# VH-VL binders against q9yh85r1066to1250: the designs that were tried, part 10

Target 1, 185 residues: q9yh85r1066to1250
Amino acid sequence: ASCIVSGYGHYLTFDGFSFDFQSSCALVLCTTIHGACERSDTFPTFTVTVTAKNEDRDTSLACVVKQVEVEVFNYYIVIHRAYKYTVMINNERLYLPLKLGQGKVNIFAFGFHIVVETDFGLKVVYDWKTFLSVTIPRSFQNLTYGLCGRYNGNPDDDLVAAGGTPRFGVTDFVQSWAKRDTFCR
Key: E = the ipSAE of ESMFold2; O = the ipSAE of OpenDDE; V2 = 0.75 times the mean of E and O plus 0.25 times the DockQ between their complexes.

## First folded at step 2 (VH-VL)

Design e2a (framework fv_emicizumab_arm2; at its last look DockQ between E and O 0.07; V2 from the best seeds 0.00; counts 0 for: pae E 13.6 > 2, placed apart)
Fold by OpenDDE, look of step 2:
Structure e2a (fold): chain C 185 residues (1-185), chain A 121 residues (1-121), chain B 107 residues (1-107)
Amino acid sequence: as target 1 above (185 residues)
Amino acid sequence: QVQLVESGGGLVQPGGSLRLSCAASGFTFSSYAIQWVRQAPGKGLEWVSSISGSGGRTYYRREVKGRFTISRDNSKNTLYLQMNSLRAEDTAVYYCAKDYSGRWYDAFDIWGQGTLVTVSS
Amino acid sequence: DIQMTQSPSSLSASVGDRVTITCKASQSIRSYLAWYQQKPGQAPELLIYAASSLQSGVPDRFSGSRYGTDFTLTISSLQPEDIATYYCQQSYSTPYTFGGGTKVEIK
């Protein structure tokens, strides 16, 4: 299933729940790490984070994806809009294409998109502008957290905040997945 | 004011039982996971058990599985640790600790002052 | 289980000195790393969360950093009130594990 982020602050979860939210905060789209997790040794773990910004100074609805972060295996991958066809790998700037861990992670450009693929089926696609997608295998059903939801076939329980608590509102839900080290709106 | 207060510690014989309590105040109790962390005299910190906000998920360190039971009563804002079949190595100050703001970076931002459990013949 | 190897076990420094404590995880824990300060006879207090985020109310002479699986707590200028034992802790997965602790004393 795929989770979609589009340029006007539109989100579509794995289970098909759609919501709108504009934030300049770094937001956790999808993570398999809950904190108190006993399954971390049985499944690959990853985290995808997105940071958006308004292009228009008048806070218009036109948002761009500024930065995408992918944490997988021992790699911290940072894709920045300003640096096309390059990525930061563990704080080192590298040019595409890249194969990390003897092919465990494959990063390449396809048309106007950057693609990050893992050997277990995680796929992140970013157009360096307004489109971001995260695709994961069915094996991760009910194992994910974040803005992309639980991936359990039930869109009604996608508004689950960090810590596993249901949230009643989109704002509260999204804010719960903002990185703690950011002062943002 | 966010506060956690442990109670129930004391002296117990090996094989005995104790029930610890942790009274919470100053925050929405059910919204946060709570932990038990212990510290043997003169030793380091050791995670013991965790329980989710709703109480639906519990986790234990291997050495206490089957002997300890973590639970909570959200209507009373109270965390519990039922300790059975106590061993000498369970001797420690037991702290309850609150999960940070319910976000995905887990840390324990509020700690109680601890309650001493001594297992000795 | 994830092991947290903390070093040094103890150190003594002068007031105003720069102090660095390190913690190495046996595997990737992302930024799920916290630092705690425990003063003698007291409960632990959170200093740093998410590897590098300073807890509210904590002096800015404290800082945390991450490089892969290596984590550091730095006190830029050691003060007398900083006498304590410091612990790192991973919350990436259960069982949660702490470093062995670093006892910091003033010369």
Scores: ipSAE 0.013, ipTM 0.590, lowest interface PAE 8.9, mean pLDDT 89
Fold by ESMFold2, look of step 2:
Structure e2a (fold): chain C 185 residues (1-185), chain A 121 residues (1-121), chain B 107 residues (1-107)
Amino acid sequence: as target 1 above (185 residues)
Amino acid sequence: QVQLVESGGGLVQPGGSLRLSCAASGFTFSSYAIQWVRQAPGKGLEWVSSISGSGGRTYYRREVKGRFTISRDNSKNTLYLQMNSLRAEDTAVYYCAKDYSGRWYDAFDIWGQGTLVTVSS
Amino acid sequence: DIQMTQSPSSLSASVGDRVTITCKASQSIRSYLAWYQQKPGQAPELLIYAASSLQSGVPDRFSGSRYGTDFTLTISSLQPEDIATYYCQQSYSTPYTFGGGTKVEIK
């Protein structure tokens, strides 16, 4: 299944629920690292985080995906739109293409997109501007949390906050998945 | 089996230094933030320091900042706490604890057995 | 710094009693609160995370709740093995802070 972020803060969850929200915070789209269950030795763990920004050059309300972070295995991958066709891996900037961990993570350009793929089926596609998709295999059903929802075939339960409590509104849901930092809190 | 094992505690004079180690096993060490938490004899728990899974972010309680340095070696699955300029108030059992969820959710699901640091004349 | 005020500091109750422990935050921490159990001579163990979510393997007689900045740990029917000191902890912002602890004993 695929979760999509598109321009102007549009989100489509794994289960087909759509919502709109604009935020300058780093937001957790999809993570397997949540709740009481330890999953590190049964299923690969990962977190995908997005940061959006209004483009100030043309004063429009256009919202771009500024940065995508992927934490997987022992790699902390940062993709920033200002540094196209490069990525930061564990605080070192490298040019594409990359094959990490003997094929556990592959990062490459395809058309006008950067693609991050893992050997277990996580796929992140980013166009350096407004489009981001996160694809996970069916084996991760019921194992994911975040703005992309639970991946359980039920869009009505996708709004589970980081604290594990359902939220009745999009604002509280999105804010619960915002990462804490100086500029966001 | 998921385990954390602390070592390096002992008796030290005020102004002295110690280096604590925390050996991790049974999980992907580099994927998790790890904490140091201390407990003075007969007292409550007190968070000391945190380090992100990559080691790129570190956090300290105010009373130890500048004196203590948290670090990790992900190739050796080991967390460290370098403690300098030790004071009597640093006397405690020091625990390492595994963060359950990355940098934004810091419940500590696995704790080591602790190592005693005593700072006295 | 966010202060976590925990009460009572100690309590004594009979087997089967309902026990309630309260933790108050000095500002909003949303639901970033955990409860730990520390038995004598042992390391702490996680009971509750995210204010109300039960950690795997924890008996269902334990529950957590939140009302604003007030957090409650409830043991619905106290058992002899529940003799311990209980701590709340906020994980909303650094420095992460613990409550002062509640020592629970059996009469």
Scores: ipSAE 0.005, ipTM 0.475, lowest interface PAE 13.6, mean pLDDT 80
ESMFold2 (binder alone), look of step 2: mean pLDDT 93; pTM 0.951

Design r8a (framework fv_roledumab; at its last look DockQ between E and O 0.03; V2 from the best seeds 0.00; counts 0 for: pae E 12.0 > 2, placed apart)
Fold by ESMFold2, look of step 2:
Structure r8a (fold): chain C 185 residues (1-185), chain A 124 residues (1-124), chain B 107 residues (1-107)
Amino acid sequence: as target 1 above (185 residues)
Amino acid sequence: QVQLVESGGGVVQPGRSLRLSCTASGFTFSSYGMHWVRQAPAKGLEWVATIWYDGSNKQYADSVKGRFTFSRDNSQDTLYLQLNSLRPEDTAVYYCARDTSYVYRGSTYYFDYWGQGTMVTVSS
Amino acid sequence: AIRMTQSPSSFSASTGDRVTITCRASQSISSYVAWYQQKSGKAPKFLIYAASTLQSGVPSRFSGSGSGTDFTLTINSLQSEDFATYYCQQSYSTPYTFGQGTRVEIT
């Protein structure tokens, strides 16, 4: 299944629920970690975060996907629009293509997109502008949280806030998955 | 540039208390788990406590459970460690350290940046 | 608690030598091991995580390997700045224990 972020703050969850929201905050799209727990060898954990930004401060204008962050296998991957064909890996800037961990993570250009793929089937595709997709395999059903929802075949419960309590308003839902920054809010 | 600065160490008698602080700068403090690790004079490293990025989870070494309290103030980019009922074996340099984890993924328990340490001496 | 036992406890070496430090866990911990370098009077420096992944800015002469219970830090062609104490640390479960340290000393 795929979750899509498209221009001007449009979101489509894994289960097909769509909503609109514009924010300059970094937002958690999809994570397998929710609440307190220690690490486990049972399944890979990951988090995908998106940061969008108007190209000026007028919220009526186009909103770009400025930055995509992927954390997986203890790699912290940052893809920033301003640094095309490079990514930050654990705070070091590297040029594409990349093969991390003997193929556990592959990062490459494909057409006009950057692609991040893992050996367990996570795939992140970003066009350096307004389009971002996150694809996960069926083995992660009921294991994900974030703006992309629960991946359980039921769009009615996709709006689960970071605290675990269902939220019915899009604004409260999105804000619960926001990372704070001094200039986003 | 990541910086961690501990303060609040000193010399105290057994049974007394101290409050250590760690001030963070150069990164989004509220996105990272944080730790205290101590080192007795001429000895190895001992993990003391962990607090998650949002303060929702706190973990302590058995040797300090019930006596030490870890907290954070994400609005001030500051950590606090309250050391109560201090014992001579608590004598150590106390380091604050940053977890490599980033928001919502919990702590990884790898410590990528360390402060300079603050010395706590418990003796009479 | 998971015990992390390092060997040797100290080691004399010369610049240019290959140095190998081992760390044994008291139970299987997969690859959840980090290595740190500490020079006298200084805080530890993060070198390696996940058993084999080098932290940014760590010279390629450092490498790590192992899984399960046995882990190795290797320094190929030791440099003058590498004389220090090295610690392994498990991140598998609470309490997150360190090895006792290995001091690499100048011959």
Scores: ipSAE 0.000, ipTM 0.483, lowest interface PAE 12.0, mean pLDDT 81
Fold by OpenDDE, look of step 2:
Structure r8a (fold): chain C 185 residues (1-185), chain A 124 residues (1-124), chain B 107 residues (1-107)
Amino acid sequence: as target 1 above (185 residues)
Amino acid sequence: QVQLVESGGGVVQPGRSLRLSCTASGFTFSSYGMHWVRQAPAKGLEWVATIWYDGSNKQYADSVKGRFTFSRDNSQDTLYLQLNSLRPEDTAVYYCARDTSYVYRGSTYYFDYWGQGTMVTVSS
Amino acid sequence: AIRMTQSPSSFSASTGDRVTITCRASQSISSYVAWYQQKSGKAPKFLIYAASTLQSGVPSRFSGSGSGTDFTLTINSLQSEDFATYYCQQSYSTPYTFGQGTRVEIT
């Protein structure tokens, strides 16, 4: 299944729940927690984070994706809009195409998109502008958290906060998945 | 400066064995994967084998699989290629080359440094 | 195995010429292509990876382009020291394979 982030702050969860939200904070789209279920110990863990910003020069309320972060296999991958066809891997800038961990991670450009693929089926696609998709295999059903939801076929339980509690509102839900720093409270 | 020096080449009869060495200097040898590439006289380049930085993974071309053995001694900054059951078609200059994949990068991108090569001639 | 086909096999050129060498892969290899220069009696020398990474010391007149199956090495203004044989190589998957080479000769 795929989780989609598109311009103007549109989100679509793995289970098909759609919501709109605009934030300049780094937001956790999808994360797996070790020990979340009996099968979690046999599956790799990962986290995908997105940071968006409003275009100051555009009055159309366009929201662009500024940065995408992928944490997998002890790699910290940063994709920044301003540095096309490059990525930061553990604070080192590298040029595409790129393979990590004996092919466990494959990063390449396809047309106007960057693609991050793992050997277990995680796929992140980003156009360096307004489109971001995260695709995960069915084996991760019920293993995910974040803005992309639980991936269990039930869109009604997708609004689960970082603490594991259901939230009754998009704003509260999204804010719970924001990474807090000096610029994001 | 990065330097790779091959040795061990020579003239042997078919069916015999030969052991090539490649001594590395100018970089942290144990952090890099390495390769052997050969070139027959007046021919192109042919990938022979790859070895991981810690020797945990070895890959061979089908043309040499089962006959050649790739190894490394990180304490001596040296690569070894054991050439068994040699054939006339194995006649070539054998180059060792460094992989760009540093320990944390993984898979090969390109071969950034090459040795001068050592000539192996297999003839009756 | 992925086959890399270079074109042409050889040609003559003069100093100052714009030189283009093509490499075609038998299947899509994204941009996992490296180019090497080999002078007579010498070991190959790495030139460029994909379209973005030049080896230290390689002149800017060398450039690479392409994605998928078709790749190109370009020398904008051929210099006397550039007469050599050039090879493309795919690093998409093992077995790693090279093109048959392109010999650039003096006119």
Scores: ipSAE 0.032, ipTM 0.605, lowest interface PAE 5.7, mean pLDDT 89
ESMFold2 (binder alone), look of step 2: mean pLDDT 92; pTM 0.945

## First folded at step 4 (VH-VL; framework fv_navenibart)

Design a1 (at its last look DockQ between E and O 0.32; V2 from the best seeds 0.00; counts 0 for: pae E 12.8 > 2)
Fold by OpenDDE, look of step 4:
Structure a1 (fold): chain C 185 residues (1-185), chain A 121 residues (1-121), chain B 107 residues (1-107)
Amino acid sequence: as target 1 above (185 residues)
Amino acid sequence: QVQLVQSGAEVKKPGSSVKVSCKASGGTFSSYWMSWVRQAPGQGLEWIGGIIPIFDTANYNAKFQGRVTITVDKSTTTAYMELSSLRSEDTAVYFCAREYGDSYYYGMDVWGQGTTVTVSS
Amino acid sequence: DIQMTQSPSSLSASVGDRVTITCKASQSISSYVAWYQQKPGKAPKFLIYAASSLQSGVPDRFSGSGSGTDFTLTISSLQPEDFATYFCQQSYDSPYTFGQGTKLEIK
């Protein structure tokens, strides 16, 4: 299943729940760490985070995806809009294409997008503009948390806050998954 | 098997607009980029733009920016390409093509049959 | 924009011949090149990406090679159904750009 984020603040969860929200905070789209430890001992863990920037273009407000972060295995991958065809791997800037961990992570780019793939089926696609998608295998059903939801076939329980609250309004839901810092409170 | 079926031939006057459709069937539509490519008579291929249907995110060749609009109807799995302010130089066969990429390959792997657009006085 | 200069513009060959078509990029594009076959009155057909993968249904006689700026499509043993026009395409950067095409004709 795929979770999709557009640069206009549109979100589509794995289970097909759609909502709109604009934030400049780093937001956790998908993670398998929280609340899934008992069932994920045989599965790899990962976290995908997105940071957007609000822009006013031609009297229309757009939310450009500025940065994508992927934490998988022992790699902290940062993809920044300003550095096309490059990525930061554990604070080191490298040029694409890249194979990490003897093929466990494959990172490559085409004209429209960069792709991060793992050997267990995680796929992140980012066009350095307004499009981001996260795709995961069915084996991760009911093992995910974040803005992308639970991936359990039930869109009604996708608004699960970071603290485990099963239902929130969209604003509270999204804000619960924001990484707090000096500029994001 | 994924198929793309385009609308029929068009004859247009200069200055008018044309809207070509491309209906996808037999597979997933929303998560694949759909590109539009044209070919003038006896000439090569020219990329116009593309769209990802799910949120109507489109990319355009700057050459056509301002004259072309690419849209989709997700309910009918149909992509559209509208070209305005038509000129004689816009006379061409217009193709829709699905893009697919993975760790092994990237390309336009499924094409529509083409739509002939003729611009003449 | 990245320019793809394809050569030759036309080529005459016989069945069984080994045929090579070249595409040169105006800048380094790594290996991000695709090749297409087009027959008269038909849409282009995706053949191969770089040197790694053939599209399903494409015969093994087709192969790609090259990296950086110089790329080649090779048909190891030309068959009657291979007479067509071939195009290279770069997928390294937007906008996508194509070579001018190579018309492969029967000698």
Scores: ipSAE 0.228, ipTM 0.755, lowest interface PAE 2.6, mean pLDDT 90
Fold by ESMFold2, look of step 4:
Structure a1 (fold): chain C 185 residues (1-185), chain A 121 residues (1-121), chain B 107 residues (1-107)
Amino acid sequence: as target 1 above (185 residues)
Amino acid sequence: QVQLVQSGAEVKKPGSSVKVSCKASGGTFSSYWMSWVRQAPGQGLEWIGGIIPIFDTANYNAKFQGRVTITVDKSTTTAYMELSSLRSEDTAVYFCAREYGDSYYYGMDVWGQGTTVTVSS
Amino acid sequence: DIQMTQSPSSLSASVGDRVTITCKASQSISSYVAWYQQKPGKAPKFLIYAASSLQSGVPDRFSGSGSGTDFTLTISSLQPEDFATYFCQQSYDSPYTFGQGTKLEIK
């Protein structure tokens, strides 16, 4: 299954629910870590976070994806639009291609995209501009949270806020998955 | 294993359009980048644009962006390149080519046979 | 656009010679360079990827080297089938661009 971010704040969840929201905050798209509860004994844990930026004052135009973060295994991977063909790995900037952990994570260029693949089937594809996809294997059904939803075939429960609260409007949902900072208000 | 077979030669008048097809066989279509490259007689190679079928996202050389459209039909595993408002300077051999998406290939490893487009009155 | 400049534009050599062809990028492109061989009336043939990695089925008399802005293709002990035009290509950024070609002719 794939979750897609495209254009200026357009989202399509794993289960096919679409919504729009424009934010400069770092937003959790997909995580297997919800609250303090982890299931690391049966599957790898990961988090994919996106940060968008409105580079045009006209809000009808596409918002760029400025940064993509992938936390997986002991790697904290940061892909920033300004530093094409490089990534930060645990605070060290490295040139592509990369093979981490003897193939546990592969990071490479493909066409006009950067690809992060893991040995358990997580695949993150980013075009350095406006398009981002996150693909996970079927074994993660019912194990994911975030803006990409629950991956359970039910789009109506995709709006689960951080902490497992009931369904809310899009604004509350997105803001619950935001990582706050000095520019995220 | 992978083969790219292009449509036949075309003779066109100035101002018309041409649509060249490129049918892929012997591998997965949606997982690799497809590019279009042209070569005028006695000249070098010029990248026109490309598309990755799984995302249905085309990228163009800005030189062509107002005159060219690149599309795919996933059901027939066929890529198309349409060039409009043809001029004599568009006379060239047009190639489709692919990159494989599962590896660190940084070039076009499989090429179609080429389609000759001649623009003359 | 990233310009790729090949040198020489043509060269003459004899069977058994070692030849080198250079390609210079207008900016640093790491190792995102491919090399192709093209014979008249044919599609280009892929030789080298990632500046120095030899494509499967290409004879080992072909080799590539370089990073940053300067790249070379070397043919050790030239064979009769190696007379062709050679192109470099960058895949660092859009649009992909090719060198103007180097025609390798029989002396």
Scores: ipSAE 0.006, ipTM 0.504, lowest interface PAE 12.8, mean pLDDT 79
ESMFold2 (binder alone), look of step 4: mean pLDDT 90; pTM 0.931

Design a2 (at its last look DockQ between E and O 0.22; V2 from the best seeds 0.00; counts 0 for: pae E 14.5 > 2, grease 19.1 > 18.9, placed apart)
Fold by ESMFold2, look of step 4:
Structure a2 (fold): chain C 185 residues (1-185), chain A 121 residues (1-121), chain B 107 residues (1-107)
Amino acid sequence: as target 1 above (185 residues)
Amino acid sequence: QVQLVQSGAEVKKPGSSVKVSCKASGGTFSSYAMSWVRQAPGQGLEWIGWIIPIFDTANYNAKFQGRVTITVDKSTTTAYMELSSLRSEDTAVYFCAREYGDSYYYGMDVWGQGTTVTVSS
Amino acid sequence: DIQMTQSPSSLSASVGDRVTITCKASQSISSYVAWYQQKPGKAPKFLIYAASSLQSGVPDRFSGSGSGTDFTLTISSLQPEDFATYFCQQSYDSPYTFGQGTKLEIK
């Protein structure tokens, strides 16, 4: 299944629920780590976080994807639109392509896109501007939370807030997945 | 080795539409961006838009103001570009092009032969 | 939109000459510039990526340089097959605009 972020703050969850929201906050798009005291050795754990912003000149609803963060295994990967063809890995900036952990994570440029893929099937594709796609294998059904939803075939329960409580408003849902102290708009 | 073969020349009246096909053979179709570029007679190159077939989502140059639709048929490995509400200014050669399969590679290395579209009253 | 301005618009040169074509971006685009060669009635041919990296199969007489806003394509020792129109393209932001072209003609 795939979750999509596209220009003007458009989101499509794993289960096909769509919503619009414009935010400059860092937002958790998809995570397997949610309110649980359990070992991660049963399933790979990861978190994908997106940060968007309005373009400086555009007065419309236009949003760009400024930054994508992928936390997986012991790697903290930061992809920032201003630093094309490079990524931060554990606070060190490196040129693409990269093969981490002897193939556990591969990071490479593909045309106008950057691709992060893991040996367990997580794939993140980002066009350095407005398009971001997160793909996960079926084995993660019912294991994910965040703006991409639950991946359980039910779009009606995709709006689960970070505290585990269902919420009805898109604004409350999105703001509950804000990752760090920052200004939202 | 990838090859792109486009549909033949078209003569159209103003206000009609045209749909140009681009059939890919050899290599992988679904993972590589397919772009459309046009060139008016005696003029330079103009980027129209692109699609990555596996994501089935196209992006367009805003200049074409909702007149263009780029699609793919993965079962026939064919991309399509449809331009509607044709004007005489749309007379051009239309190219499809895609990036070669090097994941570090940035540029349109494989081009179709071009399709001449003539819009005349 | 990022404008790419080429100069000159045309030039005449002889076989064996060294020629330089420039391309200026309307904003900083780092090294995200490609160069193409096009002969009449043909599709463009990809020459240079990332401002300075030569595509496989392109002769060594072609070279590119630049970063930020100013980029150049250089052809050392011009050959008969090099008479064509040359385009730069930025790959930094959509729409991925081309320069207006530089026609290289035989003197």
Scores: ipSAE 0.005, ipTM 0.488, lowest interface PAE 14.5, mean pLDDT 79
Fold by OpenDDE, look of step 4:
Structure a2 (fold): chain C 185 residues (1-185), chain A 121 residues (1-121), chain B 107 residues (1-107)
Amino acid sequence: as target 1 above (185 residues)
Amino acid sequence: QVQLVQSGAEVKKPGSSVKVSCKASGGTFSSYAMSWVRQAPGQGLEWIGWIIPIFDTANYNAKFQGRVTITVDKSTTTAYMELSSLRSEDTAVYFCAREYGDSYYYGMDVWGQGTTVTVSS
Amino acid sequence: DIQMTQSPSSLSASVGDRVTITCKASQSISSYVAWYQQKPGKAPKFLIYAASSLQSGVPDRFSGSGSGTDFTLTISSLQPEDFATYFCQQSYDSPYTFGQGTKLEIK
């Protein structure tokens, strides 16, 4: 299943729940760590984080995807809008294409998109602008948390806030998954 | 065996609008873009824009910004391209084309048959 | 915008000939080039991306090469069905841009 983020502040969860929200905070889209480590010790763990920037243009208001972070295995992957066709791997800038861990992670570009793929089926696609997608295998059903939801076929429980609250309002839901810092409360 | 079938030829007056459809069959819309490309008589190819069908996110060639709108109807797996304020220079065959890429290749691998749009007084 | 300058604009060749079409980008675009074949009254057909892989159903007599600014499409042994117009396309940056085309005619 795929979770979609649009630069217009649109979100579509794995289970098909859609909501709108604009934030400049780093937001956890999908993670298998929180609340799932005990149950998913046989599966690889990962976290996908997105940071957007609100922009007011003459014709429309857009929330551009500025940065995508992927934490998988022992790699911290940072994809920044300003540095197309490059990535930061554990604080080192590298050019595409890349294969990490003897093929465990494959990073390449096609068209206007960068793709991060893992050997267990995680796929992240980003166009350095307004489109981001996260795709995971069916085997990860009911093992995920974050803005992309639980991936359990039930869109009614997709707004599970950080901490395990099964249902929040959209604003509180999104903010619960925000990484806190000096500029993001 | 994904196929794209476009709507029929259009004859339009200058200043009017045209809306061309592109129906996908033999599969579902993917998370990859559906592009629109036009070709004036005896000329080359010009990219207009694309849309991500499953989420309705579009990107346009700045040349057409403000005059073109690309949309989709997911229930009928149909993409649309609407071009307004038509000029004689907009006379062309308009194609829809699915974009696909992986670790091996990228390209517009499936094309519609084309729709002729003629703009004349 | 990135300009793709294709050459030649037209050429004549015979069946069995080795044919090479070139495309020059106005700036470095790595290997992000696709090639298409178009016959009169038909839509373009995707042939190959860079030098990595052919589209399913495309004969292996077609091959691509190049990186940076200079790219080539090669037909190792021209067949009757290969007479058509060919286009290169860059996918490095928006907007997509195409070469002006090369018309391959029978000698």
Scores: ipSAE 0.030, ipTM 0.644, lowest interface PAE 4.6, mean pLDDT 88
ESMFold2 (binder alone), look of step 4: mean pLDDT 90; pTM 0.936

